# Miniprotein binders against o43075, part 29

Target 1, 293 residues: o43075
Amino acid sequence: MNALNKIPFTRALYHFSRFRSFTTSGWIMSGHNKWSKIKHKKSANDQARSLQIGKLSQGIILAVRQEGANPELNMRLATLLESAKKISMPKSGIENAINRGLGTAGSEGSQVHFIEYEAMHPSGVGLIVEAVTDNRARAASSIKHILRNHGASLSTVKFLFSKKGKVEVNLPPEKRDSMKFEDVLDDAIEAGAEDIVNRPKEYIDEEDEGEFLILTEPSSLNQVAHHFRSKNYEIKDSRLIHIPLEETAIDVPAKDSVREDIQKLIDDLYENEDVMFIHLSILNSHFLPILDE

## First folded at step 16 (miniprotein)

Design a50W
Fold by ESMFold2-Fast, scan of step 16:
Structure a50W (fold): chain B 293 residues (1-293), chain A 101 residues (1-101)
Amino acid sequence: as target 1 above (293 residues)
Amino acid sequence: SPEEISRLQDKIWELYERVMKLRDEIYKLDREGVSPEEATQLEDEVRRLWEEILRLIDEIERLQKEGLSPEEARELRKRIQELEDKVRQLEEKLRELRTQS
């Protein structure tokens, strides 16, 4: 036993060689190790995919119930269907979700509910957690449990936010090299938008996020989204969001440990089958990944 | 035999990696403005290949516990070969799409 609190460089090399030896020994069983790795990845991928399919199914049901089954007229449905295709959701599952959404609104046993849970983190960050669930009691119980595990609690926080419409767009492919920000701004003004934000390329999740975020009044969301679609912009997302009010919005927490705590809470919440989206009372949180940079 | 099962597992692992690469390339192609109909067809094809890989993994795990008969080995080799042929065909189709405009 070496009861040391500091290891000299020479011993570090020895430990590295020992580690390499054990790693090299593992290569002798590489076929077995490869199979173990694929089984683990299959299980993890199956779990993640099943979770996403469940969430997309609930989202499609809700979107169809709210605005109908035609994706050309229902922008939220159109974006959810694109997400479903990207994760290879079975077509039978998509059709079943659409049909369930078209069913008679009422006391169906499998009816989905849209619920917003409001919470406060000890750091002073307010959260609005959007959930879509067929079991309200399960959603409430599990979300409260996750919040408690991170020191957060249910609390009224909507007063920290303003409700807005958000349209995320990419430039039309044919105009990507010729169109300037001023041209996008002009299209946004013409559409009746309130604001436009250009997301730096390093902060774009290309699957879900657009290069430009167009902010609207809630009642103008569909009008603005259709205008951008008519001009051949790629619509990445169209939805209602809660934007922090400038008067009460906090800047990104200064301490790295606090940012990490909040990120872990968000990650844990998104692992929940009922959680669809999370709004934070941090300035610019809808525009930038401020917790991990 | 354990050696035979190991060889089958290695082949399935190779096909898994090739299918994952095809999936990524097809999704990139979709973003570049390929027709929605063609993109959907390609996505359906790669999804079916992925689902067959998952079934083969489950079946080999079962047979590893029960023992692999010569008839079961022939059937598995046939399914793996058919899967490899389909993967190759999709790889060739995607390559042609990149070179033909």
Scores: ipSAE 0.006, ipTM 0.382, lowest interface PAE 10.0, mean pLDDT 74

Design a51A
Fold by ESMFold2-Fast, scan of step 16:
Structure a51A (fold): chain B 293 residues (1-293), chain A 101 residues (1-101)
Amino acid sequence: as target 1 above (293 residues)
Amino acid sequence: SPEEISRLQDKIWELYERVMKLRDEIYKLDREGVSPEEATQLEDEVRRLYAEILRLIDEIERLQKEGLSPEEARELRKRIQELEDKVRQLEEKLRELRTQS
């Protein structure tokens, strides 16, 4: 029963995946022969993988602390473990992270904290930077330094956003050819979802993005996620998200130099080992088409 | 020469790898045995090293396109050597801190 005239969800085209490689553009051109290029590419990929493993480890610790060690009951943990499997994270590393989350590792300095840093870019774009860190002072210092390098500063910006739950799903494999959008809508309504977005394949950029984005009230997130899992949907992600309020959201900045600076800021933030996710106060329907059904 | 530029690029990339490893080790450092001032100094130092690496990468790419004078080559080698010395000093300091527990 939901008719979609516009997508209220912001697709930040400047949003860099927390699991992407951080290769410098300068090194892409550095090789004079294939051996040198292979060496530089391998080294960059190894560093990126180490960063991804570190972030996954911290995310797993936090997820276990919040909702326990059973991935059948903890949807966030389930998606993090799937991500760990895809990058071939060592089993010992996964076990260590779960044990630290349960408090069984017995190290005082091993506790992780979830922190949201609020910042304003000179363009008027507000940012909420999600960090998971075992050292609050280090995270604050390093993130503040990155922000300052781009003219951005810590500032209260949560009033520019609405907190929602999101569930990213793919259709059950056995039903891909038989299910229509109306069937997914019926499942979403039954689950108690607020909205649903059908994402064409060309707009799926990240591994944690699905064919359908299901929006929920924050308190209904787990209920909706479990409902879709019970119907054999593939859950790609389940989390809280900050969606820009339409009255204060801005469109993608028109100046190339501003867009490039925001992109560099986001890239620099995601290279930081504590940064997990970034929310931007940009309303951008371009990458999520307007749906009329 | 193209061969000289390639060797300088390889050295800068080696130092980048070492600085990234140091960054990881410093940020995971147990602060119970380290003063707040010392911990802050270690973090500041690794940030300075990282910034210098980014500057060197940009400079080498510029010189690769424009050509490298003998004076520029000498200054670049000097900066790379100074960076390597600082990286080694920080690596040694971290080893000392690890053996103090």
Scores: ipSAE 0.000, ipTM 0.119, lowest interface PAE 18.8, mean pLDDT 73

Design a51L
Fold by ESMFold2-Fast, scan of step 16:
Structure a51L (fold): chain B 293 residues (1-293), chain A 101 residues (1-101)
Amino acid sequence: as target 1 above (293 residues)
Amino acid sequence: SPEEISRLQDKIWELYERVMKLRDEIYKLDREGVSPEEATQLEDEVRRLYLEILRLIDEIERLQKEGLSPEEARELRKRIQELEDKVRQLEEKLRELRTQS
C-alpha cells in the first residue's frame, strides 16, 4: 500500500520532526515577491497579470494532457484552477486551455511541451529550470541567453537533487484551533507520505506555501494530495520537485555579491514567459531540515 | 568565426529540443501499455542522447572562450552529425510504434 508503512520509519519521522532544526533561505526564491512589489501600479499590474495568465494557460494545458480534466483526480490541475480564479482569469480562457489539453486532433498544432533545463552557476549552485512552452526553439534560445548573461551554463546537475512529490497544505478552516501537529502527522501517515515539515508562520512568504509541507515518493503524489483534500485541508500546491541533496548542497555565503547574482538570475528567469519553476542546489532552498546527528 | 560558432550552437539547441520532444513521447508510451522492457530501452537511449547533447553544449562553450580551430570545428560538426543521425533513428522508431497502434 503505503511505501512508508513500517514502524521504524513512522517513529523516525516523528523523531525527525521534533528534534531537527529547520531554516529557510534568507532571500527570494521565486518571482512572486517581485510581482507583489508592483501590484499597486496599474500598468505594472496589467503586465504582470498578462504574463501570469499566459503561464497558467500553458500549465493547465499540460496538467490536463498528463492526468485528465477532472480536478478531483488531478491535484495539479486543481491548484492551477485556484490560481486562475485568484487572478480573475476569464472563464473562456480556462475552458479553452482545458479543451486544448484534452484535444488530440483539433489541438495538434497548439500543444505545449514540458522541458527541464539543467545549468550550473559559477558559484557551484546547480539549477533546474522548468519550462512549459508551445515553442521549444524560443524557450531554449531565450533561457540560454538569460543563463549566459549571468555566467551560468547548461550542465548536468540532476545528481545534486532527489526527485520528490510535495503537497503544501493549510489546516481545514473549521479545525484551525483544534488540530495539532500530531493530527496532521497521522493524516500524512495514513496517506502514505514520506515526511512532514511544519513551517513557522513567519517563514510562509509565498502564496503556494502552506503551514505544512508534505513530502512523498513521486508515484504517490496524487494519492497523498487526494487524501488531504478529502479531509478538507486547503491545498496550496501539489507538484513534483527537486530537493537538494544535503551532502552536496551549497550554503550560500553571507557575502551579498553571490546572493545578489543568483537572485538577479532567478528574477530574470521568472520574467521569461516559458519559465514555470526553478530548483536550486542551495541549503534551505526548499525549507530543508538540518540532518540530525 | 563567430558566425560558425553561432551556427553550431543553433544546431545543438535544435537537437536538444528534438531530444526533449522524444523524452515526452517516450513517457506517454510508457503509460499507454508498451512493454516495460521496450520502454526501458527507449528511456535509456534518449538518456544517452541527452547526455551527449549536454557534453556538446559544455564543449562549445569552452571552445568559444579558448578559440575554435578549423580542425576542432570539423570534429565538432562530425559529432553533431552523428548525434543528429541517432536522434532521427529514434524519431523513426517511435513513429513506427505509434503507427502499429
Scores: ipSAE 0.000, ipTM 0.125, lowest interface PAE 19.9, mean pLDDT 71

Design a51Q
Fold by ESMFold2-Fast, scan of step 16:
Structure a51Q (fold): chain B 293 residues (1-293), chain A 101 residues (1-101)
Amino acid sequence: as target 1 above (293 residues)
Amino acid sequence: SPEEISRLQDKIWELYERVMKLRDEIYKLDREGVSPEEATQLEDEVRRLYQEILRLIDEIERLQKEGLSPEEARELRKRIQELEDKVRQLEEKLRELRTQS
């Protein structure tokens, strides 16, 4: 598909899933949210939350540097602050991160860098690894080392993906019982969204996944997010993502050994403090099975 | 008390930032010609301090939910002070190395 063309709602949903394509119910994105690794643990691991605090700190610094310290105007910052609240990040830590973000554009303060690493796994699955770091050399060295340990090599893979914006939302609290899917769809169309995905409750990661996933053109992300905020929706996440192209995406069956190999790579990458998100060129809706909740 | 827990969280977070800064400075020193064996020892020391900070963050979060006994408060303050002493010692050691290279 031409990257300049708008993807219609029904076609975008169809393109994402070869399985269950005739249902509009929840589909797991090809990739992990930055906190999805904790789903692999039987109970919440305190060490996993400490890792999350470090990553949230880096994310807040970058968000503030890019779009300022006002969460009403900066939706990415707003969602990061909500995540920080949920994991009980110390207020002083949040304030420190905001202040560092404000200082990085000046003569004093450390620079924070956003970097995307592109890699190919031996299975043919392409990866885009998003990193936020104040030390580019350390991040590059450690991430390349992890990739190499799993047989993956640096390679250009962006041609396997389409860059989109995503907004994860929950219904306004006062309208939870009265609002239908068609009402949410109308709000999405009015906002200029490209598509909408309804996620069943059993597929929701509470930290950053909402009942509805709204897809946008990259340049329209902030516009669409602000529109939903103005309608009193709860914004769970707002970010750019890489969606696999149907033509080149790989279908990985749940029982395939390749799935286990890829999950091990993802887990190792996510243990790295600089890694924020991983995008995979996989269309298999069963790639990540539902764990005991 | 909530106020006591808040003060402990602030101190732990301060130590976290200091250890992260030390790790980055050690990586810079390796690039600037400190011996590989010395750099490895410094990296191992910082990694141990980092892991202890992560354990303290986890414990203070647990205690925020469950409540903090006077005995637990005394032990936690002692561990935080010991960690602060170790961080200060490593900061001093790194300062000396920067003077020599």
Scores: ipSAE 0.000, ipTM 0.190, lowest interface PAE 16.0, mean pLDDT 73

Design a51T
Fold by ESMFold2-Fast, scan of step 16:
Structure a51T (fold): chain B 293 residues (1-293), chain A 101 residues (1-101)
Amino acid sequence: as target 1 above (293 residues)
Amino acid sequence: SPEEISRLQDKIWELYERVMKLRDEIYKLDREGVSPEEATQLEDEVRRLYTEILRLIDEIERLQKEGLSPEEARELRKRIQELEDKVRQLEEKLRELRTQS
């Protein structure tokens, strides 16, 4: 079996070898680290930090509710806690979020909801907006308002995507000079992964991005992540993602005005306190183009 | 003291919960037909209160590591009380708006 080469987005990467610049666009990485990709945010200040803390708090509550409070057994919690440390989130806030997820701090924490909103932009680009919220109606209303301001509307768009698990890893420090791509590939195959992408160092510009991106069936995500952890890989991120289907994905560089309009929409969505992640039906959104040799 | 810091943390998280409840109530008013501009002003006010609460949580945790003087404890209690007063005023404002519908 060699399931690793049967993912549609693998072919998509070869199509976009010419779109590997981060200096002028930054667009290519919009799918990977949403917390730091707000291009129109004010300077790094209390308002921006408060927004990030609020989102991390809701994410921690959800992660604990779904898989428990032990970071060694809960990879999503582990990565959220690392993000919390990097922005110096108060320990009291982290403890409160964990306790709410366990249901030990009143009843509010156990009512956090994960919701996906599907939308279509006039350009034909589909969006899946992931929200984590304590109020479904507020999230729906505010997100719809933002979408409407940019001409986008709620519409069924999941058919434009394939749902996959994603694990971002770095090599174990002690094996950095002894392990090659083939060794990582063997570990990925053993773990039951579907594909592996080697990211060149110049394309690693977000804190939750690793040297290797491991793609899995959704149901195999935890199995694969734990396998890499057991072999002492550094786990940078572990989550479900929506990968654009090559057949229907939009080539953004062919329409620069569309790119600018969509970037403004993304920026406005990420300023919303309930929005956690956005998936775009654009071939440049989740994966970086591979250099043609 | 650790006891004083714990009490301050409990109080600030109580205010956090009250501000989250106000946010939900403002959303209900928006849906019940108050003006979009009035709803936006109320949303901005609750966002400012939320930001101030998170700043105080950060400061309390920092002081916990450095040690808290009686003067600093007094100043924190005063700032938390002022925050509670602002939250109470917004709660009353929303109550008045609901009785006027």
Scores: ipSAE 0.000, ipTM 0.302, lowest interface PAE 13.2, mean pLDDT 74

Design a51W
Fold by ESMFold2-Fast, scan of step 16:
Structure a51W (fold): chain B 293 residues (1-293), chain A 101 residues (1-101)
Amino acid sequence: as target 1 above (293 residues)
Amino acid sequence: SPEEISRLQDKIWELYERVMKLRDEIYKLDREGVSPEEATQLEDEVRRLYWEILRLIDEIERLQKEGLSPEEARELRKRIQELEDKVRQLEEKLRELRTQS
């Protein structure tokens, strides 16, 4: 059971993060642990790092374009800047990305585009692929080619999901020993959140994942995030997500060949420089609140 | 020049398909128990080829907008030929590894 919840599919209910520290090439290819234990050639490691820097740059541009250049007010930007610092992204590269985001805001000739691709896998799993690119034709061609190679085809799948806001938080350091779940729940209710999910420590394996996942209406995301910030919670991530509808989501057991097929598709998609996040219509009841009987 | 650009695009997409095929074969080979060092070297090389193809796609799209000079066409042909040679070398190495197993 524990091993199943540590598999990346557990995060498919929210997203698969691409902003974790990529000190080894294995981090870009989720599930390829054997390769990350071996010393890679410097040129290959430099290329993996270059790909991650490119993705972080595009993410920073998009975050600035959407909510401005102030990390205090733009929590997505704050998270991306921390990730950039951890991989030692050059300061000039960070500044250039911020400036491009500012220059792109309100520009019809914008060099950066946000695109969502919807696809269906033969297993019945629907995918929403979020891409950020300065070249639409390249992104469309390469992503469609990857989908086709894995038997997936473009198809309307948004009806399998509900659009929500999410805020990932850790307890305030000062209150870790004194604050109970009831206190966090009270803060979430005050903020206008829709739901709260307590994530066990064992299942926090990404830098952008927190102890608590706060779900919001899309339009309330910023309000809820700022409320938790004002209460001195550590904000790990704040963004819009696609949550699978319970009625149509499917369960994919770890021993099933379908899980390996989907994992290969996801790995291939994340190696594409334009792909930022992937949402899957997979059921995962482990993160749903289980009432103690 | 539009016809020349079209031919270069076709060649690059042919190489892209070959690199993707090669990557799939390398992943299967890793599961079949080749040494971790050999698997790492193969993955590193196919990632390098993939990145170079993406760069070529970007450059061709840009040149399609701006116009392709004879010098730029010669440089692109050289890079595509070098890439094809590397793809062929990796394909031959993988074929040899399968024969030895």
Scores: ipSAE 0.000, ipTM 0.123, lowest interface PAE 17.5, mean pLDDT 70

Design a51Y
Fold by ESMFold2-Fast, scan of step 16:
Structure a51Y (fold): chain B 293 residues (1-293), chain A 101 residues (1-101)
Amino acid sequence: as target 1 above (293 residues)
Amino acid sequence: SPEEISRLQDKIWELYERVMKLRDEIYKLDREGVSPEEATQLEDEVRRLYYEILRLIDEIERLQKEGLSPEEARELRKRIQELEDKVRQLEEKLRELRTQS
């Protein structure tokens, strides 16, 4: 069975981590003098934490509503609760979000919506903006406003992507020195994964990124995630994503002004309280594997 | 005290829920009876209240770790009460707008 269903190793998946690195710069404010810049930077950090707490609250509500309040059975919830713990989110806030997801806080408290906005940037870069919001009208108006500020317009772009499940994992601590890539690959095949990517340590930029990125069919996400957890892997993230199709993906725009505008658009979108994730139709085709020339 | 901090956290989360409900209601408001300027003012006001609540959540966590003095607790209670008064006033204004013929 294993020989027949070997998981292909693809270069395209390595570029996924580059899109996440855009998030970090968007939360740092600029000032006009040294002291003002310091104050704005500190204020921006406080606002960034407040924004992150708000987004985590909405994410927890949605995760609980979709798959229940038990983090042992709900991998997305488990990941969000770890993120909440890392930023020291108040226990009362976490409990409130869980209760809203269960519907115990009232109907308005459980009315959280998952929405995807599709847009095209003038450079030809397609975007899928994932939003989680308690107010569809607010999310739509604010996100459209941000898009328009950068010349981007709502446009059907899902045909530029393939929807996949992803599981980000680290090796079990006790087996880091004994497990080889082939062992991880065997576990992935056994779990029913579609693909596996070994992420070089230097490309692990976010706390929700692991040493290995496991790609799955959307319907197999939970099955694969639970299998890796049963083998004592550390689960860093488990969610649905949009992977650019190679046929229509474009390289990072060559012109500095265009790259800067796309970065600013992404930063502006992530500053929005309803925006959770952004997917870009960019593929870096010049990425070369350096493993044993 | 830990009990006092817990009560303040509970109050802040109560206000968070009320502001989220107000935002939902304001954005769903039938704009035929309300000027675009007034609708924009309502949206802006509720957005400010929402971010102030998020800031209070951050602040109470910091004060909990550093130690909350009786004076700091009094100031925090005062800010929460002022915020609650603003939320109540906006709730009343929205209710009046919805009941106008």
Scores: ipSAE 0.000, ipTM 0.197, lowest interface PAE 15.5, mean pLDDT 72

